# Designs tried in a protein design chat: VHH binders against c4kar8. Part 114

Target 1, 263 residues: c4kar8
Amino acid sequence: MAELSTPSPASPAPLDGGRGDELEKFTLRGARQILQLLQDLITHRGLITAHTGGGHSFMTAVLKVDEERGRVVLDPSPDPQANRRALAAPRLTCVTQLDGIRIQFPLVGLGEGQDKGRPALFAPLPAEMLRLQRREFYRLQVPLAHELSCLLKAEDLARKPVEVSARVIDIGAGGVAVVVPTGAAEFVIGGTLPACRLALPDGEPIELDLEVRNLNRQTQRNGTEQLRVGLRFAALPRAADTRIQRYIFKTERALNAKARGGL
Short names: E, the ipSAE of ESMFold2; O, the ipSAE of OpenDDE; V2, 0.75 times the mean of E and O plus 0.25 times the DockQ between their complexes.

## First folded at step 8 (VHH)

Design k60 (framework vhh_7pa5_2)
Fold by ESMFold2-Fast, scan of step 8:
Structure k60 (fold): chain B 263 residues (1-263), chain A 125 residues (1-125)
Amino acid sequence: as target 1 above (263 residues)
Amino acid sequence: QVQLVESGGGMVQPGGSLRLSCAASGFTFSSYAMSWVRRAPGKGPEWVSYISGSGGSTSYADSVKGRFTISRDNAKNTLYLQMNSLKPEDTALYYCAKESDFYGTDLYDSPFDYWGQGTQVTVSS
């Protein structure tokens, strides 16, 4: 099919990328705890990445917490298009870090207005926030020198099979994140990509079935825009699991040794 | 503990120059890319410039390309931003930001895990 002319109703983005039940124990719902974290983000001048769905995000910061009106006030993006996408989104997923602790929270019902005569975004206070230590969300960031790639078997907009060579940017026990050029293929959340080929150093490529979990448009720090695709290992043979874990462990050890041996 | 301390901001006339510095400690500086990010009142944070860990790769926002130069001295754990031909639109609080240890590990990752308090740059006549 060329292009969909009838829009589908937007589904709310999952706060935790679909890991809801596993992350429940790290979820804060106390109003005082939520208010304190938001105030800490103001004090720390926290840079927040706000994901607007459809693979888009922008940088923001908390300007203030209006406790009496139950609202948080945010910096708008300097890009007017990002602000329009945010206002049209049913939900924002906001992510930041505070001293190595990942903080993640949803905002629903975003509006635009002014704060002290300057443009601002407003939203009701979040009902929940995630606080994760690095160990709970860790995946190995793949060194560029390793040149890890994954050959994806996907479909184009006409539903014809296409093969896309994608750079692997991170890897964990449960999956990989890859980057692809915008428009290289059609990815559907929940769709399965069969018989993909993951190239690791020190061996033959591993054949895997991958499930599309997440899609995100990402402006790299070098200014290029690309599509990041989060892929879950749908079924992983024991031998493949062992090789992936060995690669992760070996690479972590090498990175830690380099960091400790600094000159 | 990771610390990033910016300096070198101030007030300048349009067309002037400033050099910002960022002193880094608490991590292996040469192993991480660094960026400059700015925030002006009412405009929100805007990425300005990037430099790879080795210094071999740099990039710039279109608004500053040709006027700003990012560099680093890995022996001194210091990041720099040379700003030339400054415009009123460059008025902002400038932060240095460290590449996240886990950038790309989750679809909802932040690209930065640490940043400084910022140094104020004001360009006015």
Scores: ipSAE 0.447, ipTM 0.793, lowest interface PAE 2.5, mean pLDDT 81

Design k61 (framework vhh_7pa5_2)
Fold by ESMFold2-Fast, scan of step 8:
Structure k61 (fold): chain B 263 residues (1-263), chain A 125 residues (1-125)
Amino acid sequence: as target 1 above (263 residues)
Amino acid sequence: QVQLVESGGGMVQPGGSLRLSCAASGFTFSSYAMSWVRRAPGKGPEWVSDISGSGGSTSYADSVKGRFTISRDNAKNTLYLQMNSLKPEDTALYYCAKESDFYGTDLYDSPFDYWGQGTQVTVSS
């Protein structure tokens, strides 16, 4: 039911649609496979980031699968504006993670209604679901308690140098996603941020060059708008790579141990 | 439209040298890591070397380390591979490859999203 606030998922960016052919072998189209995967998301209480286009997204979850009506039932956003954007969107791109496996699927024809007297969003079952089993694409969702930060060397709206301390929300072998307040700095896809500093819990900050890959605006559950920035490691010394991989491994192990020990 | 054009291949005797070039267009060259990959007759592709977008970081396959040097000229949108002390086992078609966006936009079995036509290197006595 009602629960205390927990760390939000990383809000991962959607995959490039022009590269669908390369992703075909990871795409599920069997009705039974789709139903089973959606049910697995319900069982594991998976949080979903739904992208509505234009860089907007919101948090949702699959509440149930209505097989007889061929529909999935989703939890609406507490933000009415996010729900309006979702209902107006021609397509939602839903992204989630299950046991380190990236799952992505489209929803078309979103409607609103009620489930057992509570507001709900409804959509036809997706015709396809992407399920990536490759660990090299795994992105560790950084626990809020770790307070991982990256000091970014960027430019403001007037093109003056500015340093922004950004919170790291996910991290992988090739990069990080960070969140910054809207207007704190200008980011250009393909631009390079030199000599940034990634702070891990143990040891000195890692100095590294980052390249901007993705930009996404999202409304947090507290109503604050933030800009999510996807950043690639441009030059990563082997010692830094080892430290990042050790952090990912240790944190994943600790999260798995906590999940097994919990009720 | 991404285009990669390799050149500089040829025939050389064991112990000789060749310099390969790759002319890139259709993307922001300095924003992507670049790689050299080779394919010997009847074999699958073998990664040879890569270089970061800035040129500040390089890596090499153990089979070529100490003999090959990767470099780039971002002002000319050109990638290079200097090959020294060539061996018969270096005989292959050499391809220039562009890195995929790792975070979120591109996902492949290979981290590379575009390959050139290749340039043939033959090492024979």
Scores: ipSAE 0.000, ipTM 0.118, lowest interface PAE 13.9, mean pLDDT 77

Design k62 (framework vhh_7pa5_2; at its last look DockQ between E and O 0.17; V2 from the best seeds 0.00; counts 0 for: pae E 3.2 > 2, placed apart)
Fold by ESMFold2-Fast, scan of step 8:
Structure k62 (fold): chain B 263 residues (1-263), chain A 125 residues (1-125)
Amino acid sequence: as target 1 above (263 residues)
Amino acid sequence: QVQLVESGGGMVQPGGSLRLSCAASGFTFSSYAMSWVRRAPGKGPEWVSTISGSGGSTYYADSVKGRFTISRDNAKNTLYLQMNSLKPEDTALYYCAKESDFYGTDLYDSPFDYWGQGTQVTVSS
């Protein structure tokens, strides 16, 4: 006769850059489900982007799952600096896709060693994995020909107001992603940028309050550094929401027609 | 449904040439940058080359500059990699990868959201 205590779930570290409460329903915590998903990544030769913090990331892949030792074995980066950053990081956030489903999971306690005489990275099996359908994260990629921009009202390093014209790279019902040169302004996650101006075709710019949700420093393939900023629409009047939705729908239809007809 | 299917790999002697192809479907091909990524066991995945959606800009890893040429045919939804002067160290599984739709979202960014099964290139005598 033993009485089972009902354990409280451990407080999860955010996997989603601050949307953890909405993503709980998409989180796998069963050990067998996690093992099967990692094995599926091996079978489908999944490329994984591992984020080490500070905007740094590297590409890896699962070499094997060691069930006896409760660990995952990963390819090291060809870049020794990326491996040093990974080993120094308190947490890696790994993202990949499988059959159109976005997979995201944390790795904590990364170590290095050898697997079958080859260099490898090792980590305990993740306690959770996130599985999200593409539809739940759909963003229209803005065609470069549209030259879509958003005038951001931000602060510089001296806390003085500055205006930054940012290129819009994607747009959805809830926000936009923009690209700015590194150091153009200071952005704080959760901070509000008031009275920004989104330039859409067919009408006057839309004046919007934007909330900073995500900041990622990336090195372009040509070696140039840029900052990608994810911005949430803090509140939208119906007229603004209608114009954004109409732009998305019209652009999707035009892109789909061009892909089918080549016109 | 997004699909990327690579072909054109094989065995070749050092100094030889191969042309890889990637047939894309299920998305507006011309709206996305496309990349080649390679993976050899024990070395991890390595970015090789990227081409912009229009084809107007190309970028190469230092290890392949002057030897490899990336190109695309947007009318045929096909990406290519012309590989010349192949070396043993070019031996790898070569993946075609699509630029991610998830940049700047509430999630961590990934440069790629889709890739194919890969095509094997082996350079040896």
Scores: ipSAE 0.486, ipTM 0.811, lowest interface PAE 2.3, mean pLDDT 81
Fold by ESMFold2, look of step 9:
Structure k62 (fold): chain B 263 residues (1-263), chain A 125 residues (1-125)
Amino acid sequence: as target 1 above (263 residues)
Amino acid sequence: QVQLVESGGGMVQPGGSLRLSCAASGFTFSSYAMSWVRRAPGKGPEWVSTISGSGGSTYYADSVKGRFTISRDNAKNTLYLQMNSLKPEDTALYYCAKESDFYGTDLYDSPFDYWGQGTQVTVSS
């Protein structure tokens, strides 16, 4: 399957800017908070994916924070082409996860130099950093009453076509998590399932391509084994993306209203 | 809680071999792809190798193909990296990393969500 020489962004087509307003409450802008979070990345040896644009990225790490000069210092890539892209990029978008917390920050004005005789990349401290709990990625737990399902067009061990109707347990803007009986089909991380159909409560099912991102085996109370399959939306039409966002927003709002009414 | 603990590093001469191990806990190990990533002073993190959850598919960086072998023992929740024909350029801190559970919706993604403290490999004469 796919080589991981430079981690690629696996995200679908970008969402429109409405998400930015939702994220403002998770955005750190205080200098002290930013310095502490960068120091936490250093302390925990955070592996950072730095996106240079055009679907290109490279891995890096924060080596230090130079408070006196107002700079952050990063590892250069072992791939010289990645370094050239980074230095040419008008901005880097740095992303990492640490103990289940997603951290994202922009760097602009990247330059090269040396730190203690070693090659390094330098940038002014970011003006903002995003800090999200994983649940804050808008992963809606699907109510059982909605009976959301996704028809997966997959293969068995003999590479024969098989259709699996999988219950959707979580849905977000970027994908779904489904459950299937163990052995219902063969799933491989990074594999693509073309022309699957996602059934939302209103409207026609959505035809979409899915990419397998993770697999988790779970045992139910009755001893039955299930496979939880994390699936990313690939190449969604804009209309389909809009319907999914509306479902998430409407359902989350209804669940919040019931929780407050029950309180 | 997810925990990844690397071991098996050490000092070897060029041409030597080492076998790294990564003990995994806090998640269903066999459900996730696992990777080795290395970081050397003055060189940023570099992806080395990935193995699928079942162990049926393996992938390698060009710099290590033919010399390194990734494997896993799902009964012991352990990831391995057999490193042969070691070169000074392989000197690095080696981490094992777990494939991320979740998707990003804001244009960007991060392929790993957990990694260990790493184990040092030093290749020198």
Scores: ipSAE 0.360, ipTM 0.771, lowest interface PAE 3.2, mean pLDDT 81
Fold by OpenDDE, look of step 9:
Structure k62 (fold): chain B 263 residues (1-263), chain A 125 residues (1-125)
Amino acid sequence: as target 1 above (263 residues)
Amino acid sequence: QVQLVESGGGMVQPGGSLRLSCAASGFTFSSYAMSWVRRAPGKGPEWVSTISGSGGSTYYADSVKGRFTISRDNAKNTLYLQMNSLKPEDTALYYCAKESDFYGTDLYDSPFDYWGQGTQVTVSS
């Protein structure tokens, strides 16, 4: 009775394998490099946006790097609620820039305490820091006058299909960021929005699939809450890609011309 | 290269006034909203004010509303912050910050992508 060893289902190759490899090239894991970069952030008085999850974030800065204790010291938020969220979060995703390079790093094990008699947040040194140098991450801020919009096919809280017209605030080769009214739809990071329509000024809307990659809740200055949604182009036809690139190029050129005093 | 250079900070008595300036270069200044952010000792950065690219819209934190006025001269690529009725609580390093042109699809976003070194404002009797 030969026990037919049922072939263990091949674990689906992580689809993100290619992007992961690309990111590895920009990821610092060396302790010395990480320390130096953190010190540079201190020296340059870097403003850091710390994401706590759920679309929440607060501004902070690195106050000190404690090499002996293997920890980083951060400014606490002036908002006590933000600090509570930060302390409750399993992970902070910190985003900043230095010399035009976007920097991202995770912090885990956040705690509160005192540094020189002042309130501070403490975390172990990050294990890795991502330095994004590539133009590939360039996003054109869309001029308001262009009124770019994206019709999102999403679901509400009841999982009922809804269409949401969202204003495009930035666009790049890889995706768009949009602003959605609060409560208009429910978005899940990693979720796909199929058959959406991106409206460009130069012709018919582009039908495309979008993947939700980022959510950021922002309270507008007028007290209204807006949801920013980062959307990746999940499947973009070549013709659509060309149109998007053309739009970006044309718009950049126009903006630069205006900046130079051109009509 | 994007550069933001703050100036106009100093020491003033409570009730006094200061005008901060930020000279911007390396980008189309009028295309971006600009903000002031301040960092007080023992406190993280705090948003103070924002002005739209055109200057048509202005926004203020509640803590400075009615006392501070943000403005810009796009022809001079300069951002301003008029600060009146200053309080000791306004003591901070004030940063000029550029609105981010990247809100992140694959990565987390930041409201600002560039800022200056800051100018120190000290309000003390």
Scores: ipSAE 0.731, ipTM 0.899, lowest interface PAE 0.7, mean pLDDT 86
ESMFold2 (binder alone), look of step 9: mean pLDDT 82; pTM 0.809

Design k63 (framework vhh_7pa5_2)
Fold by ESMFold2-Fast, scan of step 8:
Structure k63 (fold): chain B 263 residues (1-263), chain A 125 residues (1-125)
Amino acid sequence: as target 1 above (263 residues)
Amino acid sequence: QVQLVESGGGMVQPGGSLRLSCAASGFTFSSYAMSWVRRAPGKGPEWVSTISGSGGSTDYADSVKGRFTISRDNAKNTLYLQMNSLKPEDTALYYCAKESDFYGTDLYDSPFDYWGQGTQVTVSS
């Protein structure tokens, strides 16, 4: 992944959208289901991003599933350093997609060797795989004209309270992504921002607790730095959930109508 | 539904040229960066090139700089890769890949959420 021009988060957070308790119904634990899904990744030549911890990842793919020996065979990275990190990691978190379905699974006990005379990585079959429709992870890109903002209650470097008005760039059922100027506040992954206020076009701001899930620093065209912050809804009241879902649905419908009516 | 369909691969001798195409559908093409990724036997997937949604910014892997050119036609929802001065080490299955809607918003990010079946490029004498 070091070869990519796209920014990598310094310390990313899990994609669960505040739905950790809901993810169990999308988790495959049957041996036959796991084997079939891995085989489908081979058939569809799935590109897999393998996270080795510490913000490091590399691209791989499943070469084969060795059912007899209970293991998967993976492409090694063209970067030897990435392979060394992978072999040293206690666990890999692998993410990919198949026919519009997001797939995520852990690999433990990675080793190296050869398959048909070519370098390969080997790992025991995962005990579980997460399978989620794209719709479950859907994020609405917020139209700039909507001027959606979230007032964040955070802390500065001295741990004193500070309020930061952040522009909402995307929103889903489980959270929002916002942008703030670099240095506006201290954000810690896993930290909770209590009593933040999300301003939707329809009515009073929604007061909610947000958990910091990821941070990505980027330099804008004018040389200023901005921080992208991924935030999970920690405890969303039903009324707030309904308003957020209505906003997403109405906006998506309006954008689709605009696209269909465009030349 | 999102679909990406690559074409233009084939067999070519060292020093030759090929132009790959990727036909995109099911999403607002101009709103997403697009990339080319390749995979060769015994070598994991390798990022080759990226172009921004507007086409105003491009980047390339060091191994292809000066030889490959990425471009896009947003009116036709098509991504291209012009490959010149091809070498045997360019032999690979070439995928076009769409920038992930979730990149930068997930601990276990992937830069790509969709890619095609790929088109095979073989450079041999």
Scores: ipSAE 0.475, ipTM 0.816, lowest interface PAE 2.5, mean pLDDT 82

Design k64 (framework vhh_7pa5_2; at its last look DockQ between E and O 0.36; V2 from the best seeds 0.00; counts 0 for: pae E 3.6 > 2)
Fold by ESMFold2-Fast, scan of step 8:
Structure k64 (fold): chain B 263 residues (1-263), chain A 125 residues (1-125)
Amino acid sequence: as target 1 above (263 residues)
Amino acid sequence: QVQLVESGGGMVQPGGSLRLSCAASGFTFSSYAMSWVRRAPGKGPEWVSTISGSGGDTEYADSVKGRFTISRDNAKNTLYLQMNSLKPEDTALYYCAKESDFYGTDLYDSPFDYWGQGTQVTVSS
């Protein structure tokens, strides 16, 4: 897990990934509902990815909900450095799923101690949680044969404009993930890339404003380093949305048919 | 509906071997990387190994390199973990985990979106 994450100067965006009011209608604030969701995560042995900022994260799970003290008790990371980063972080952003529903919530005021003689982390109960259906943010893995690309307008280390043709590796209703060579451009989480060009197989490139949401470094077997960049669609026009949805549906159908017909 | 069902755990002596299996259904198995994650009391979840969708690329945690081998059979929708030279420290509940459909989106990344109930491995001395 740590192998795919690199340090970033920017902390992850707010609870909703910086989408503000777009996701507010999916936000849960009832104390009883929050307690029930946390209990469901215990029952289903939910794996939680806790983001500590700077591109760092670790895996945890809920050990128990301490209603009397208003706290959630979490497994510490087996990596002591990850625990130190978590305790030093002003906030954790926790991401998990339950029955195909993405659950996201903040934890503030993380402490350490013991639960029944075993090491544990604890934090006050979250005041809110996001619940998102899979279909709202489903992402299609793009076949290499489609040669889907996005021309990014970014900046280099000297703040000079550069254009980078990035391969699109996944695409959904809310955005794309692309890969670029390490060092091709400087990306800042929350930064906007204006007037980028998304090339779909059918028709003219779509001009889009993209917001940087996530950064993950990968080392290929051939020793090549690539940076995966998660990009949000800003103000997607209806016609563009239709074209993207059609591409996703058509490609998923073709991939499913091939998988059923193959080995 | 996505389902992942682990099996093959049990009790074994130090130095012994076990082979874990994970039966997958409800998604296009060959299109996703698959991982093994383990969880022992007081240690929290620890990533163990990942295999690419095609099976061409594998990665291992330093603690298991040279002892464990991850593999997959895409025709059978099954993931495997061959565990050799087992140590008491390998005692844990072992989960099969699927690569997330939400990875790299406009939300915070999670490497996994589904995992199984786990299979218990106990290495006793």
Scores: ipSAE 0.487, ipTM 0.812, lowest interface PAE 2.4, mean pLDDT 81
Fold by OpenDDE, look of step 9:
Structure k64 (fold): chain B 263 residues (1-263), chain A 125 residues (1-125)
Amino acid sequence: as target 1 above (263 residues)
Amino acid sequence: QVQLVESGGGMVQPGGSLRLSCAASGFTFSSYAMSWVRRAPGKGPEWVSTISGSGGDTEYADSVKGRFTISRDNAKNTLYLQMNSLKPEDTALYYCAKESDFYGTDLYDSPFDYWGQGTQVTVSS
């Protein structure tokens, strides 16, 4: 009677492995596919946001794909400082869209030169291009008149706790974007800001945890630099979610009504 | 599907005026800020102007401030750019661009998620 050794239950594959596999499905690595996609960006006159790190970015476009030399040619920024940052950056992260699909690709080894007598940026062809599907959450642009704010519990450069009152510029079911004064606090992408307070017009502030997902530095017309921080709701109570959704819905309706009545 | 179609471009003399239009479809137009971006030969894209979804707020690049006026008709799903006192430096392909839903949850974002094919503006004597 041979004891059938019951196969030991396979340890559940770590949950983190699934996201990587999903991302791979959307990653193009074929040279021909990459070339075609870059050519499509040219054909469609794609506007590209190139991130240089540190929350800095500039707009560019693909001017040319040089298959023979294995390089992509980009428009330089009209801002010389942005070009300097780009050239100094070890990597550019380029973001664009085509046919409603988000495209992201890295460029490494950026150089400057001339294309047909005009200034241009040059980089080797990207090794990969990521095609990402639509954003999961709609976000409402918050009317300035609503004066939504979020009290952020953050740290300064010395890692001292600081509270920063930030203006909310957009809100959705998944998070908020806020504007903070430059130097008010230090933010780290992936970092959690615990026990923050989101102020909505309809009642008491909502206490919630926020995760830093994006940083974007913008220079205002007056020359003042502002930091836009993209924040995800890390843990949102159901009641808070309901309030946020209600606010969004109400605001959208009001905006639509105003748009119709201005006739 | 989101579509943005620019029109109104052309050739004008310095000091002249043009009015650009952008017809929007495939999304709730009034819910989004809209922008004009221009691309001049040998220069990367340059932001020109933004208008809020409601039309209550407007922003302009310093280079066009006082000369250009952004407006919108939400009932017609149309964005406008009135360009006065045009200069040769204003020669560019002008894009209508939809502001992204948010700057938030992605590590790398773009201020714009949709744009048109552009309309050519040429300012020449």
Scores: ipSAE 0.737, ipTM 0.900, lowest interface PAE 0.7, mean pLDDT 86
Fold by ESMFold2, look of step 9:
Structure k64 (fold): chain B 263 residues (1-263), chain A 125 residues (1-125)
Amino acid sequence: as target 1 above (263 residues)
Amino acid sequence: QVQLVESGGGMVQPGGSLRLSCAASGFTFSSYAMSWVRRAPGKGPEWVSTISGSGGDTEYADSVKGRFTISRDNAKNTLYLQMNSLKPEDTALYYCAKESDFYGTDLYDSPFDYWGQGTQVTVSS
């Protein structure tokens, strides 16, 4: 289906949580830079996920860049529904990685046509491409044995204060994802949870303000329903940032050592 | 540095079989779901199959169900695709793909973050 690109954990909510001005310093706007990056995607046969809105996406690749007409040419999906959604969408958000660098770019004005007798999708060259280094996008999957938790200071449906101890499932430079039992608290995308506490293995918990970026309901393998909450760090102090980066580094290194030597 | 290296492709007659391998390095292999993706001439990428990190859960595209079997050997950091009853429409470049570290953490995500160069499978008489 258009809503599922692979049989995997539940898809995230389709809401756009990013703030463009925070990412401005990672944005390429030069025509030559954009052309070179698109050519690199062609050369490396980049596997691109194109988001069409409404939680739908499909896989594609850049087939070529037509400099004369200022267009990118994309492979169509083998799924006709995905192609119809793409052509109906006002905007595609394309996401991929190249050598550990996350690349994201919008395409508007998508059309259908032929390229050398083959069906193809066409769009004007993007005016911008976002390029994020590994540190800026990497999220560590937290081992269950670490029992990382985040105490959330939230509200229930009656707007009464509640504290929820949430298990941290991943952590990166910009935030965490946590799971809580369904109904433990009400979370609103864009809402701020002040004075939460992130418990790392070293030292005292870190006091953080968190912003809710996404919500996804999921069912665990044992049938229990939980809510996955994507949380962004707001104005993280440098000392806290350093501790988080150290945790990520130590844990990633330990996981690599376990994989190579076992236990 | 994550590396994925596919092998085992080749030419085969319709009805034949091939077994593809993908050697993985640079990450904790058993912690990630792995997928096979193919690109046929004149078509975009098509998901073929996915296997969970433990190997306990598998899923297949309708076009290959009953003919292809995905498996993994976590001790050898190797992903496999057993392809039986091959048809000319299975002709494609096959590559393995690693589940993204960031899957499900952002509004705009990609299920894969690394893939190999691929191995060519050609089915013709």
Scores: ipSAE 0.347, ipTM 0.766, lowest interface PAE 3.6, mean pLDDT 82
ESMFold2 (binder alone), look of step 9: mean pLDDT 81; pTM 0.807

